# Designs tried in a protein design chat: miniprotein binders against Protein ANTHESIS PROMOTING FACTOR 1 (APRF1). Part 1

Every score and structure here is a prediction.

Target 1, 330 residues: Protein ANTHESIS PROMOTING FACTOR 1 (APRF1), of Arabidopsis thaliana (Mouse-ear cress) (q9lyk6)
Amino acid sequence: MSLTELDDGLVRRMAMGAVFSDFGGKIHSVGFHRTDDLLVTSSEDDSLRLFDIANAKQLKITYHKKHGTDRVCFTHHPSSLICSSRYNLESTGESLRYLSMYDNRILRYFKGHKDRVVSLCMSPINDSFMSGSLDRSVRLWDLRVNACQGILHLRGRPAVAYDQQGLVFAIAMEGGAVKLFDSRCYDKGPFDTFLVGGDTAEVNDIKFSNDGKSMLLTTTNNNIYVLDAYRGEKKCGFSLEPSQGTPIEATFTPDGKYVLSGSGDGTLHAWNIENPSEVARWENNIGVVSCLKWAPRRAMFVAASTVLTFWIPNDGESPAPADPPTDQQQ
Unless a header shows other numbers, all headers, positions and changes below count from the first letter of the chain.
F, E and O are the ipSAE of ESMFold2-Fast, ESMFold2 and OpenDDE, as the mean of both directions, binder to target and target to binder. V2 is 0.75 times the mean of E and O plus 0.25 times the DockQ between their complexes.
[cut] marks letters that were taken out.
Atom coordinates printed by the task and the answers are left out, and those that the model quotes come from them; centres of patches stay.

## First folded at step 7 (miniprotein; from r1b with W17Q V38F G40D D41G E42K)

Design n42
Fold by OpenDDE base, look of step 8:
Structure n42 (fold): chain B 330 residues (1-330), chain A 81 residues (1-81)
Amino acid sequence: as target 1 above (330 residues)
Amino acid sequence: SEKEIRITIKVPPEKAQEILRKILELAEKYGAYVWIEFEDGKVTIYITVIGSEEAIERFIEELEKLAKEEGVELEVEIHEE
């Protein structure tokens, strides 16, 4: 099925279609496979869970009690994951693991980070991946090699993202600085640096839109900024309710036209970024949503707290937009 | 020298929850990794244990004890790497 072009009407029709509540705690990370209809979750119960998103079915669970589970993402292989550790980081340095969900084994450890990995992303075009840690470093890796390929020392909490072309990666750091690197020659330093003016908060997350035209920044103060990826100019920004230490996640739609985010009040929001306006708000009874991603190839997003929810278009008639209050001409 | 063993356990569906709980407790104790596969109402548990020979032996003994306590025969396949 062709991804039906997302419009405001379709976004407004999104509704909860599936619920998974068997998590032993907060979900820390969610990730979609790029091509296959798969989702992975990482939760506080030290588990990774694999889901078939087409059928809304849990396929597999793995528990890593020794290391815990924190950030997770797919590799290019649908059965292979990268997962960061929560425990034994200082003693073992085993901060990242390459896992096979097919073979039920750890394939490789990536040692080097001395503190929690807070950002993790896979290159869209090769077996390279990047991690940012509270140790104030970004490390570049290759799935095929145990040794770290590159290290960038930074200030503050790093957030990392590849563009969809895998040519550029961004590092967001303290002071609202976003540095852009050429993935092939990152050792030369950033080729551009953007400053997100006015917000001194740490960056929680950074993402590129699929078209590479926009970046999405989320701060620890629950401010969301959509930036022009070439100019670094703010296209729009949104402020959400504080979430008292629970980071919220914002996501683009696959077409890059909409941004969705959780809020500290437990609501979900969707904005049109071409004509900046809130197009939808959902009351979510699952608490503060810490993980929120749109599926790469579906009219679907997931929202996670201690509960995982799948959101799909409701086949019912979209409630007519509430007529703008008629200005009663007195 | 550390050894790695992989254990495959077929668990009866009716006992899966309780056995899994206890396996997870053992896994925590021994630093084992546990994988659970769900297929058509069947539950298969895979356990990877890395440790000394003595630690692995103790783990197997406790796993066998668990099976006995639950009144289930676990089909255990051991792979040594």
Scores: ipSAE 0.643, ipTM 0.876, lowest interface PAE 0.5, mean pLDDT 89
Fold by ESMFold2, look of step 11:
Structure n42 (fold): chain B 330 residues (1-330), chain A 81 residues (1-81)
Amino acid sequence: as target 1 above (330 residues)
Amino acid sequence: SEKEIRITIKVPPEKAQEILRKILELAEKYGAYVWIEFEDGKVTIYITVIGSEEAIERFIEELEKLAKEEGVELEVEIHEE
């Protein structure tokens, strides 16, 4: 399952290959290690779980009964994670934890946020990371020290992302505004502001394509926008069926040519964004997908609800099962 | 005044599911961290508790009761911040 160039045919052939159904609740977030074949999940059951994606095997589970688990990402070390808290934030101030799954230890607590962290992003190039909180702040951190490295105040629900080179980061806020910062001198303020034209809904997620040319935004009104990362102009947009209380996640493929997303009706969708068109639609039996990410270096994606599923190309080319009513558009 | 202990439990495969369930009930009560490793069909459970001396003593008492009931051995390490 090495990375291959993707085309419409391969995307259409993606199918569910493995399933993990022993979670004790919804999966809140998923994250791939950048280079190793590893996936981590966080869940309502207060677990963080580590998976070997090459062999589709669960490797470790940790339960965080004091704080719960919410947002999670790898550091650069394949056994080290950053995780945000769901409980006891007010009493402890321990909003973020740096932990080792190898040593089974909490390495560091990052204190400061006064409300739940809703966005978390590790720098792709160094030991810095960002957290966006419902306390209307974004904090910048360094794994090597306890002290917060910077606080950026904003209005609205924050979403944060580094570009894949780590030279720029973006912060989304109220009014559909996305502010861009130079990672090396963010204290000088943003060098640019992008507006999602005609939509003032809060952005709940930001991703950069691997080549840094595109930015993917998901809003609380179930809209998906692909912007030019250089100028902030909308390349395309898609609207999806609403989901009650379940955020919709969208993801780029590694080549930046396709976007995948869940929908409030439980379907999965894929679009070609160079020549905008829907290239695939999948029905699935795991309900509304809240977590959806394509692996950084494989023809594989994960889709999660209360169940975690791995999707890989179906080389059998079997006929589809009998379909309910389908729409064919010309 | 806050202390940290770490406990290792090597679990017979036939008892792993039941023991894990009971340990998670204790972990909820005390806010403990529980790590589970899977290796060659073996299950190892690591538990970390951070709290007052009194809370830790109560946790150890309850865990010892569980360990006797299930016939498993505990390894306890005490770490202070």
Scores: ipSAE 0.019, ipTM 0.546, lowest interface PAE 8.8, mean pLDDT 83

## First folded at step 14 (miniprotein)

Design w2 (from v8 with P13K K15D D40G G41D K42T)
Fold by OpenDDE base, fold request of step 15:
Structure w2 (fold): chain B 330 residues (1-330), chain A 81 residues (1-81)
Amino acid sequence: as target 1 above (330 residues)
Amino acid sequence: SEKEIRITIKVPKEDAQEVLRKILELAEKYGAEVWIEFEGDTVIIYITVYGSEEAIERFIEELEKLAKEEGVELEVERHEE
């Protein structure tokens, strides 16, 4: 199905199409599979949940009471996930797990982090993945090998992302610093480093646009910045309401034209980034949205708090806002 | 030597919530992993336990007791690796 070209009108027509409320707590992380119509969630109840996004159906649940569940992402295989642990990190060192939802088993443990993993991303082109931890390190891994492939020592809370080509990865650090690395020669250090001027807050999340030309930063102060991925120049920025104790997540649309984010007031926002303006605002009754991602191949996004919601275009004629009656001064 | 055991439980959907609650309590005690699949009106619960032989046997005994109390059939497939 051709991704319907996203325009402002389509974005404005997005509405909640499905709701899942059977979570035993806050959803920590959501992830899409890149090609298959699958979504995974991780929640405070120590569960991972697999969803068919085409049919809005929950497929599978797994509970991990020993390790808990925190950050989650798909591998290239639709039944295989990487999940970070919440419990027993110091005693076991089992901070990351590779698991099969098909085989109902843990395939591998990745040991090395000494504290909670707060960022996790899969390479888009190979079996490599990266993790950032509160231990102030980023670790590079290969799904095929238990041993850590590389360690980067950092300052502050790390956020990590690959570009869509898997050629570059970014690490956001304390003070608004973003470092860019060549994925093939990261041992040589960053090839570029830039600062987000005027905001010294820690970065909660970093993402690349699918074309790799833009980065999306979300700070702990709920500031969102769209940066040029090559120059580090700020293209646009948005400020949202503070969310005490709940980090928000912002996401690109697949075409990179729009950014969506939650706010501390429980609202959802969408902006056109080519012509920086808010194009949509939604009242949300599920509280502060901590997880927000657009589906890779659909006119769909998910918004999660303690509730998971699927958003799709409403086929109903949203009544065009009635043009205010031109007061014909007779 | 730590062993792995896998257990499968099939539960009618109507009873699955209470059975699952009790299984999760038991799983927490033994550090077991629980996997849940849905097949029509049946919920399939897979349990994986890692531990000593003595710990595994205690887990099985507690699980059998639970299954009897809830009136569910246990299919214990022992996959000894």
Scores: ipSAE 0.735, ipTM 0.911, lowest interface PAE 0.4, mean pLDDT 90
Fold by ESMFold2, fold request of step 15:
Structure w2 (fold): chain B 330 residues (1-330), chain A 81 residues (1-81)
Amino acid sequence: as target 1 above (330 residues)
Amino acid sequence: SEKEIRITIKVPKEDAQEVLRKILELAEKYGAEVWIEFEGDTVIIYITVYGSEEAIERFIEELEKLAKEEGVELEVERHEE
């Protein structure tokens, strides 16, 4: 399936299709391959699972009982992954693993972090990746070598993201500060800093839109902010119902025109961000969605809790248009 | 030093669920990795465990017992790493 131009009508027609319910616990993380039709999940059941998104089919499942699975992303190779460790971190220092689903083996360990990795991002252009940890550091790595390439210290919980070109990366820190770095000379420090959400905002996730124009921030209390990617000006914000435990995830559509998110009440929401309004609201039967990502090249998104669901347009049925969120317009 | 072994088990698809369940219980005890492939009507299970030589020998003994009980054969490959 090729990407079509998205509009409010297509977004409203998104509906649950395939469902995968054989996970032995909560899904911690989901990630799409940048170009291939592949999705990977990590779960409380210690599994990594690979899915064909074009055919809605599980291709592979592996279990990692020594370290479990926490954050996961693809490298550029469709069978290679980076996965963070949930267990046995302090005794081994093995905080991150580079692994092959084709060769069925761990290719490399990246040691250094002293606490759980909470943010993970692969460079879109080379073999570099970044990890943010509760040890109050962001580390930069190269898949080809064991040694950490750089360390950035910060206060609070880090969130990290590369922009779509891989030339800039962002780090969010305590107090709502977002710092931008030139990826080629990050040792010179950030070239810009923004403040968002006031002094009390805590960001748990950052994403850049595929068009490079916007930055999406999600907070631990389920607030969502859309900023201009490089100027830091707030474009819009939305507040969702709080959830117990892990905060919700929000995602851009591939064209950068829409944002989707879960909510603590178990609903899913979509907003047009160019002309801010809520364009869709869905009930679902899988509880509070904690993982939510729109596929990079398809009119399709995944929503997960203890169950993984694939959502695609339903040409014969549309959800009712959502009421505008009066409390969220600011 | 820490040792690594890799074990391959081939199981008919119809038996794989129960065999895998038992393998995962054993893998939990030893911190093993379990990788699963399909080849026609056969499920291929690769198991990798790292540990002391004594822990690895115990794992092999328990896995051989499981394999006998389930009527499957296993191939053991040992590595010094």
Scores: ipSAE 0.571, ipTM 0.858, lowest interface PAE 1.8, mean pLDDT 86
Fold by OpenDDE base, look of step 14:
Structure w2 (fold): chain B 330 residues (1-330), chain A 81 residues (1-81)
Amino acid sequence: as target 1 above (330 residues)
Amino acid sequence: SEKEIRITIKVPKEDAQEVLRKILELAEKYGAEVWIEFEGDTVIIYITVYGSEEAIERFIEELEKLAKEEGVELEVERHEE
């Protein structure tokens, strides 16, 4: 299916198509596979869940009670994941795991972080990945090697992202500072540094648009900034309701024309960033959405809290009735 | 020396929720990993346990007891790496 060019009308037609409510807690992280129609979730119940997004079906669950689950992303292989740990970090140092959902095993542990990993991203072009931790470090890894490949020390809570070309990565840190690095020569330091002025809040997340021309910066105060990736200038910005310590994720659409975000009031918002305006607002009954991503190759996004929801264009077909909540018999 | 053991349990879908709950409680106690696959009307549960020989033996005993109580079949494959 040709990526139907997203327009304001299509965005406004997005509606909840599937609901998964069997999570034993808050969903911490969601990730799409780059090419395959797969989604992974990480939740407070120490589980990773794999979904077929084409058929809205849960494929596999794995529970990791020893390490827990926090941040998750796909590797290039559709059955292989990187997951950060919540437990036993001090005793084991096993802050990151490479695991196979096909083989039902942990393939490798990556040791080095001294505190919780709060940001995780895979290189789009090779087996390198990057993690940011509350230990005030960013670490660069290779899936093939247990040893850390590089360490960057920073101030405050880190957020890390690769561009879609894998040539540049960004580190966002305290004070609204965004540093850009050449992925091939990051040891030379950043080649550019931007300051997002006027916001004293810590950075929650940073992302690149697929074309690499824009960055999406989210703060802990639920401010959203769209930045020019070359100049660091603010293209536009949006402010949402505070979420009392729950980080809210914002996402680009695949075409980079729209930004979606949750709000502290439980609503979802979409903005056109070319002509900065709110194009859609959805009331959501699932609470504050902490995870929000658009699918790489579909007119689809997911919104997650303690519930996972799939959103698709409403083409006039009545949404399939949500499976009735299994009555927990008293 | 820490050993690894993998265990497979096949459970009818109708009984899987209760069995899984009890397995997860046991897994938490021993720090085991639990992998769940769906095959038609059967749920396949893979359990990986790490620990001393004594700890693993205790885990197997508790799991066998659980399997007996729930009326499910337990296939224990010992993979000593």
Scores: ipSAE 0.734, ipTM 0.908, lowest interface PAE 0.4, mean pLDDT 90
Fold by OpenDDE base, fold request of step 15:
Structure w2 (fold): chain B 330 residues (1-330), chain A 81 residues (1-81)
Amino acid sequence: as target 1 above (330 residues)
Amino acid sequence: SEKEIRITIKVPKEDAQEVLRKILELAEKYGAEVWIEFEGDTVIIYITVYGSEEAIERFIEELEKLAKEEGVELEVERHEE
């Protein structure tokens, strides 16, 4: 099915279609496969869970009690994942793992980070991936090689993202600084640096829109910024309620027209970026949403706390067109 | 020299929750990895353990005891790298 054209009406019709509540704690990370209808979750119970999003079915679970689970993403292969560790980092140095959900095994360890990995992303075009850690470093890796391919030393908590072309990656750091690097020449330093004016908070997450025209920044103080990816200019910004101890995640829609985010009050919000306005608000009974992503090829998003929820368009009641505000005839 | 073992357990879906709880407790003690697949009314549990020969033998003994107590089948594959 072609990605149904997203409009304000479709976004407003999004409703909870499936609920998974069998998690032994908070969900730390969620990831979609790029082409296949698969979702992976990482949770506080030291598990990774694989889901079929087309049928809303749990397919597989794996528990890693020695290392724990933290950040997770798919590789290009639908059965292969990258997962960061929570435990035994100092003793083992095994901060990242490449694992097969088909073979039921760890394929490779990536050693080098000295502290928790807080950001993880796969290259869209090759077997390269990046990790950002509380050790104040970003490391570049290749799935085929155990050795680290590159190291960038930074200040503060790093957040990392590739553009959709895999030519540029961004690193967000302390003080609202975003540095852009050429993926082929990152050793020369950043080719550009943007500053989010007026916000000195650390960046929790960074994403590119699929068209590569926009970046989405989520700060630790629950401010969301949409930046022009070429000029670094702020297109729009939204402030959400504080969430003590729980970072929120914001996401683009696949078309880059909308941003969705959780809030510290447990609500979900959607904004139109082209005409900056809130288009939808949902009361969510699952608490503060720490993970929120839109599916790459579906009219679907997931929202996760201690519970995983799938959101899809409600086919039922066409919301009665809100009566146009009665122009009070003066 | 550290060795690797792989163990497969098949559990009826009805008993799987309790068996899995006990396996996860054992896995935590020995640093094992646990993989769970769903095939109809059967849950398949794969366990991978890394360690010394002595640690592996202790793990197998505790797991066999658990399997016997729960009335489940256990298949043990030993891989020496």
Scores: ipSAE 0.727, ipTM 0.908, lowest interface PAE 0.4, mean pLDDT 90

Design w2 (from v8 with P13K K15D D40G G41D K42T)
Fold by ESMFold2, fold request of step 15:
Structure w2 (fold): chain B 330 residues (1-330), chain A 81 residues (1-81)
Amino acid sequence: as target 1 above (330 residues)
Amino acid sequence: SEKEIRITIKVPKEDAQEVLRKILELAEKYGAEVWIEFEGDTVIIYITVYGSEEAIERFIEELEKLAKEEGVELEVERHEE
């Protein structure tokens, strides 16, 4: 389905629906398929799990005991994934895996990174993908070949994202620098560079809005910045409560008009970025949310910690049962 | 060089939880990949192990012991890279 215009009221009405609590540890990342109603999770329990988001049902689970699971994303095929390794990287060099949930096998290893991959992004238009690593490099890959297609040596912890058109990608790095590249001419260097001044924390994540007009940056100290993608100027920023070693994730809504995030105090927040104001604040009971993404084609988002929750609009609550013989309950 | 072996186990759904628990303990020990499918009242468990010939032989021995104890049958495939 095409997602209709969201408004403040719909965002405020988002409420927890389905809950999945049988993970054996923290969920490390979540990812939606671009077009199909599918979600994948990676977890401290070494699992990759595939979910049907339309029916709120776990479809498949796999366990990867050699390398564990860390960053995960879909390819264009609904049964194929790219997953980064958490363990045994130094002895094998097997930092990234391309795998099939249909064939139940690893299809290819991508070797080259010397440290953990912390950022992973599939091209929206072809079989290319990017990985950013604590080895201070960004590597570009093609699913069809083993060899790395390109290497960018950068400063600090890189975060990577493709624009939704797939012809531009961004790399954020230490010092608040955001560099933009033509995906076909990246060897000629960035065509633009932006600076987000004043924040000394490393960038944890970068995302483009679907319309390509905005970029969303999060830092390891839980600051959020919304930038104009054309000129890199800050549109707005939000500071959330810090979290001990568990950076929050922030996400755009599909129309690019709202930003959601977790906070170190365990709350969830939503802001209208066209007329900057907090639209919603939710208390929740799953602790600090470290994974948060809005579905690309539905009024639905997922929030995860050690528990995965699906959030959908509430079209009304059932009235509380009447209190027996007293009006003490409300 | 590293070898690959793939093993398939079919278990009735009502018995699968205990069998899977034991398989995951072995998978932890040997660094195996475990893939799980549901087919009606049957659970299909695919196990892929990579390692030396000696490590794979030990894994097969332990898995065969487990299978005998649980009353299930194994299908073993040998894949060279």
Scores: ipSAE 0.588, ipTM 0.864, lowest interface PAE 1.7, mean pLDDT 86
Fold by ESMFold2, look of step 14:
Structure w2 (fold): chain B 330 residues (1-330), chain A 81 residues (1-81)
Amino acid sequence: as target 1 above (330 residues)
Amino acid sequence: SEKEIRITIKVPKEDAQEVLRKILELAEKYGAEVWIEFEGDTVIIYITVYGSEEAIERFIEELEKLAKEEGVELEVERHEE
């Protein structure tokens, strides 16, 4: 399956394949490894679970009863993760953990945040990462040292993202403001600031397209915006059904031509953003989707609630990505 | 001083869910880490606990009681800071 050849027809044919229903609660976060065929989940049951996405197989589980699990992402190594804590933050300050699924060990704690981490992003190019917290700070870290490398104080709920080239990062904050920073000299302050039109709702998530030309924002009032990444101009926007306090997650396809999103009514939606139109709408039986991400190098996405589902094109069984079908063979 | 122990349990896949449920209840009480690997029809469970010597001995005692009840073997390895 060629990721450069996604079209409206292929997106419409996406259908639920594998289902994993043995979680002991809501899934809080999902993340793909950038290059390997791996997915990690964090859950209300205090687990981190590692999945092989090529074979739809659970590989490893770990439970962290002292701190639970909240946000999770891979480092660059396929067996190493960063995970945020749900509880015992105030008493210990152990807000973030660097851990090895291969060695089955916590490698390092990153102390500092005083409240729940709501946004976590690994640098695509080095061992740096960012965390945004309800303590109204964004902290910058290096996997190799315990000490926080930088702290940015802000207003409102922070959402953080690196550009996929690692040169720029964005922080979304109160009032619909998005600030852009040079990742190598963020201490000089932001080099640009944008406002999301006439919408002042808090941004709960921000993502860059792979080519770095677009930003995808979701808000607490169930709006989705696609902006030009460096001019801040709105390209398109979509409003979804209320989610009753559950933030909507949206995702780009790898080519940046489509956006998918959940909705408060439990449906999933897909839009072509080059010629703005709704391409697909899916009813599903897992309720309101809290996590939704398209895989970096496959015609596949995951949608999660208390259940994790893998979605693949309905044109037979999905082969390994090393020899994927092309559009002319669909 | 703070002490660390690691405990390894190997369980047949068909028995693992019940054993794991009981281990997780105990782990919650002591704030333990539980790491799980799947190797064929065997589930390997690693448990790591940090604490005082008294807390660790109490944990081992409770885990040994569980292991006897479930008919599984423990391997205990102690590490000092």
Scores: ipSAE 0.615, ipTM 0.870, lowest interface PAE 1.4, mean pLDDT 86

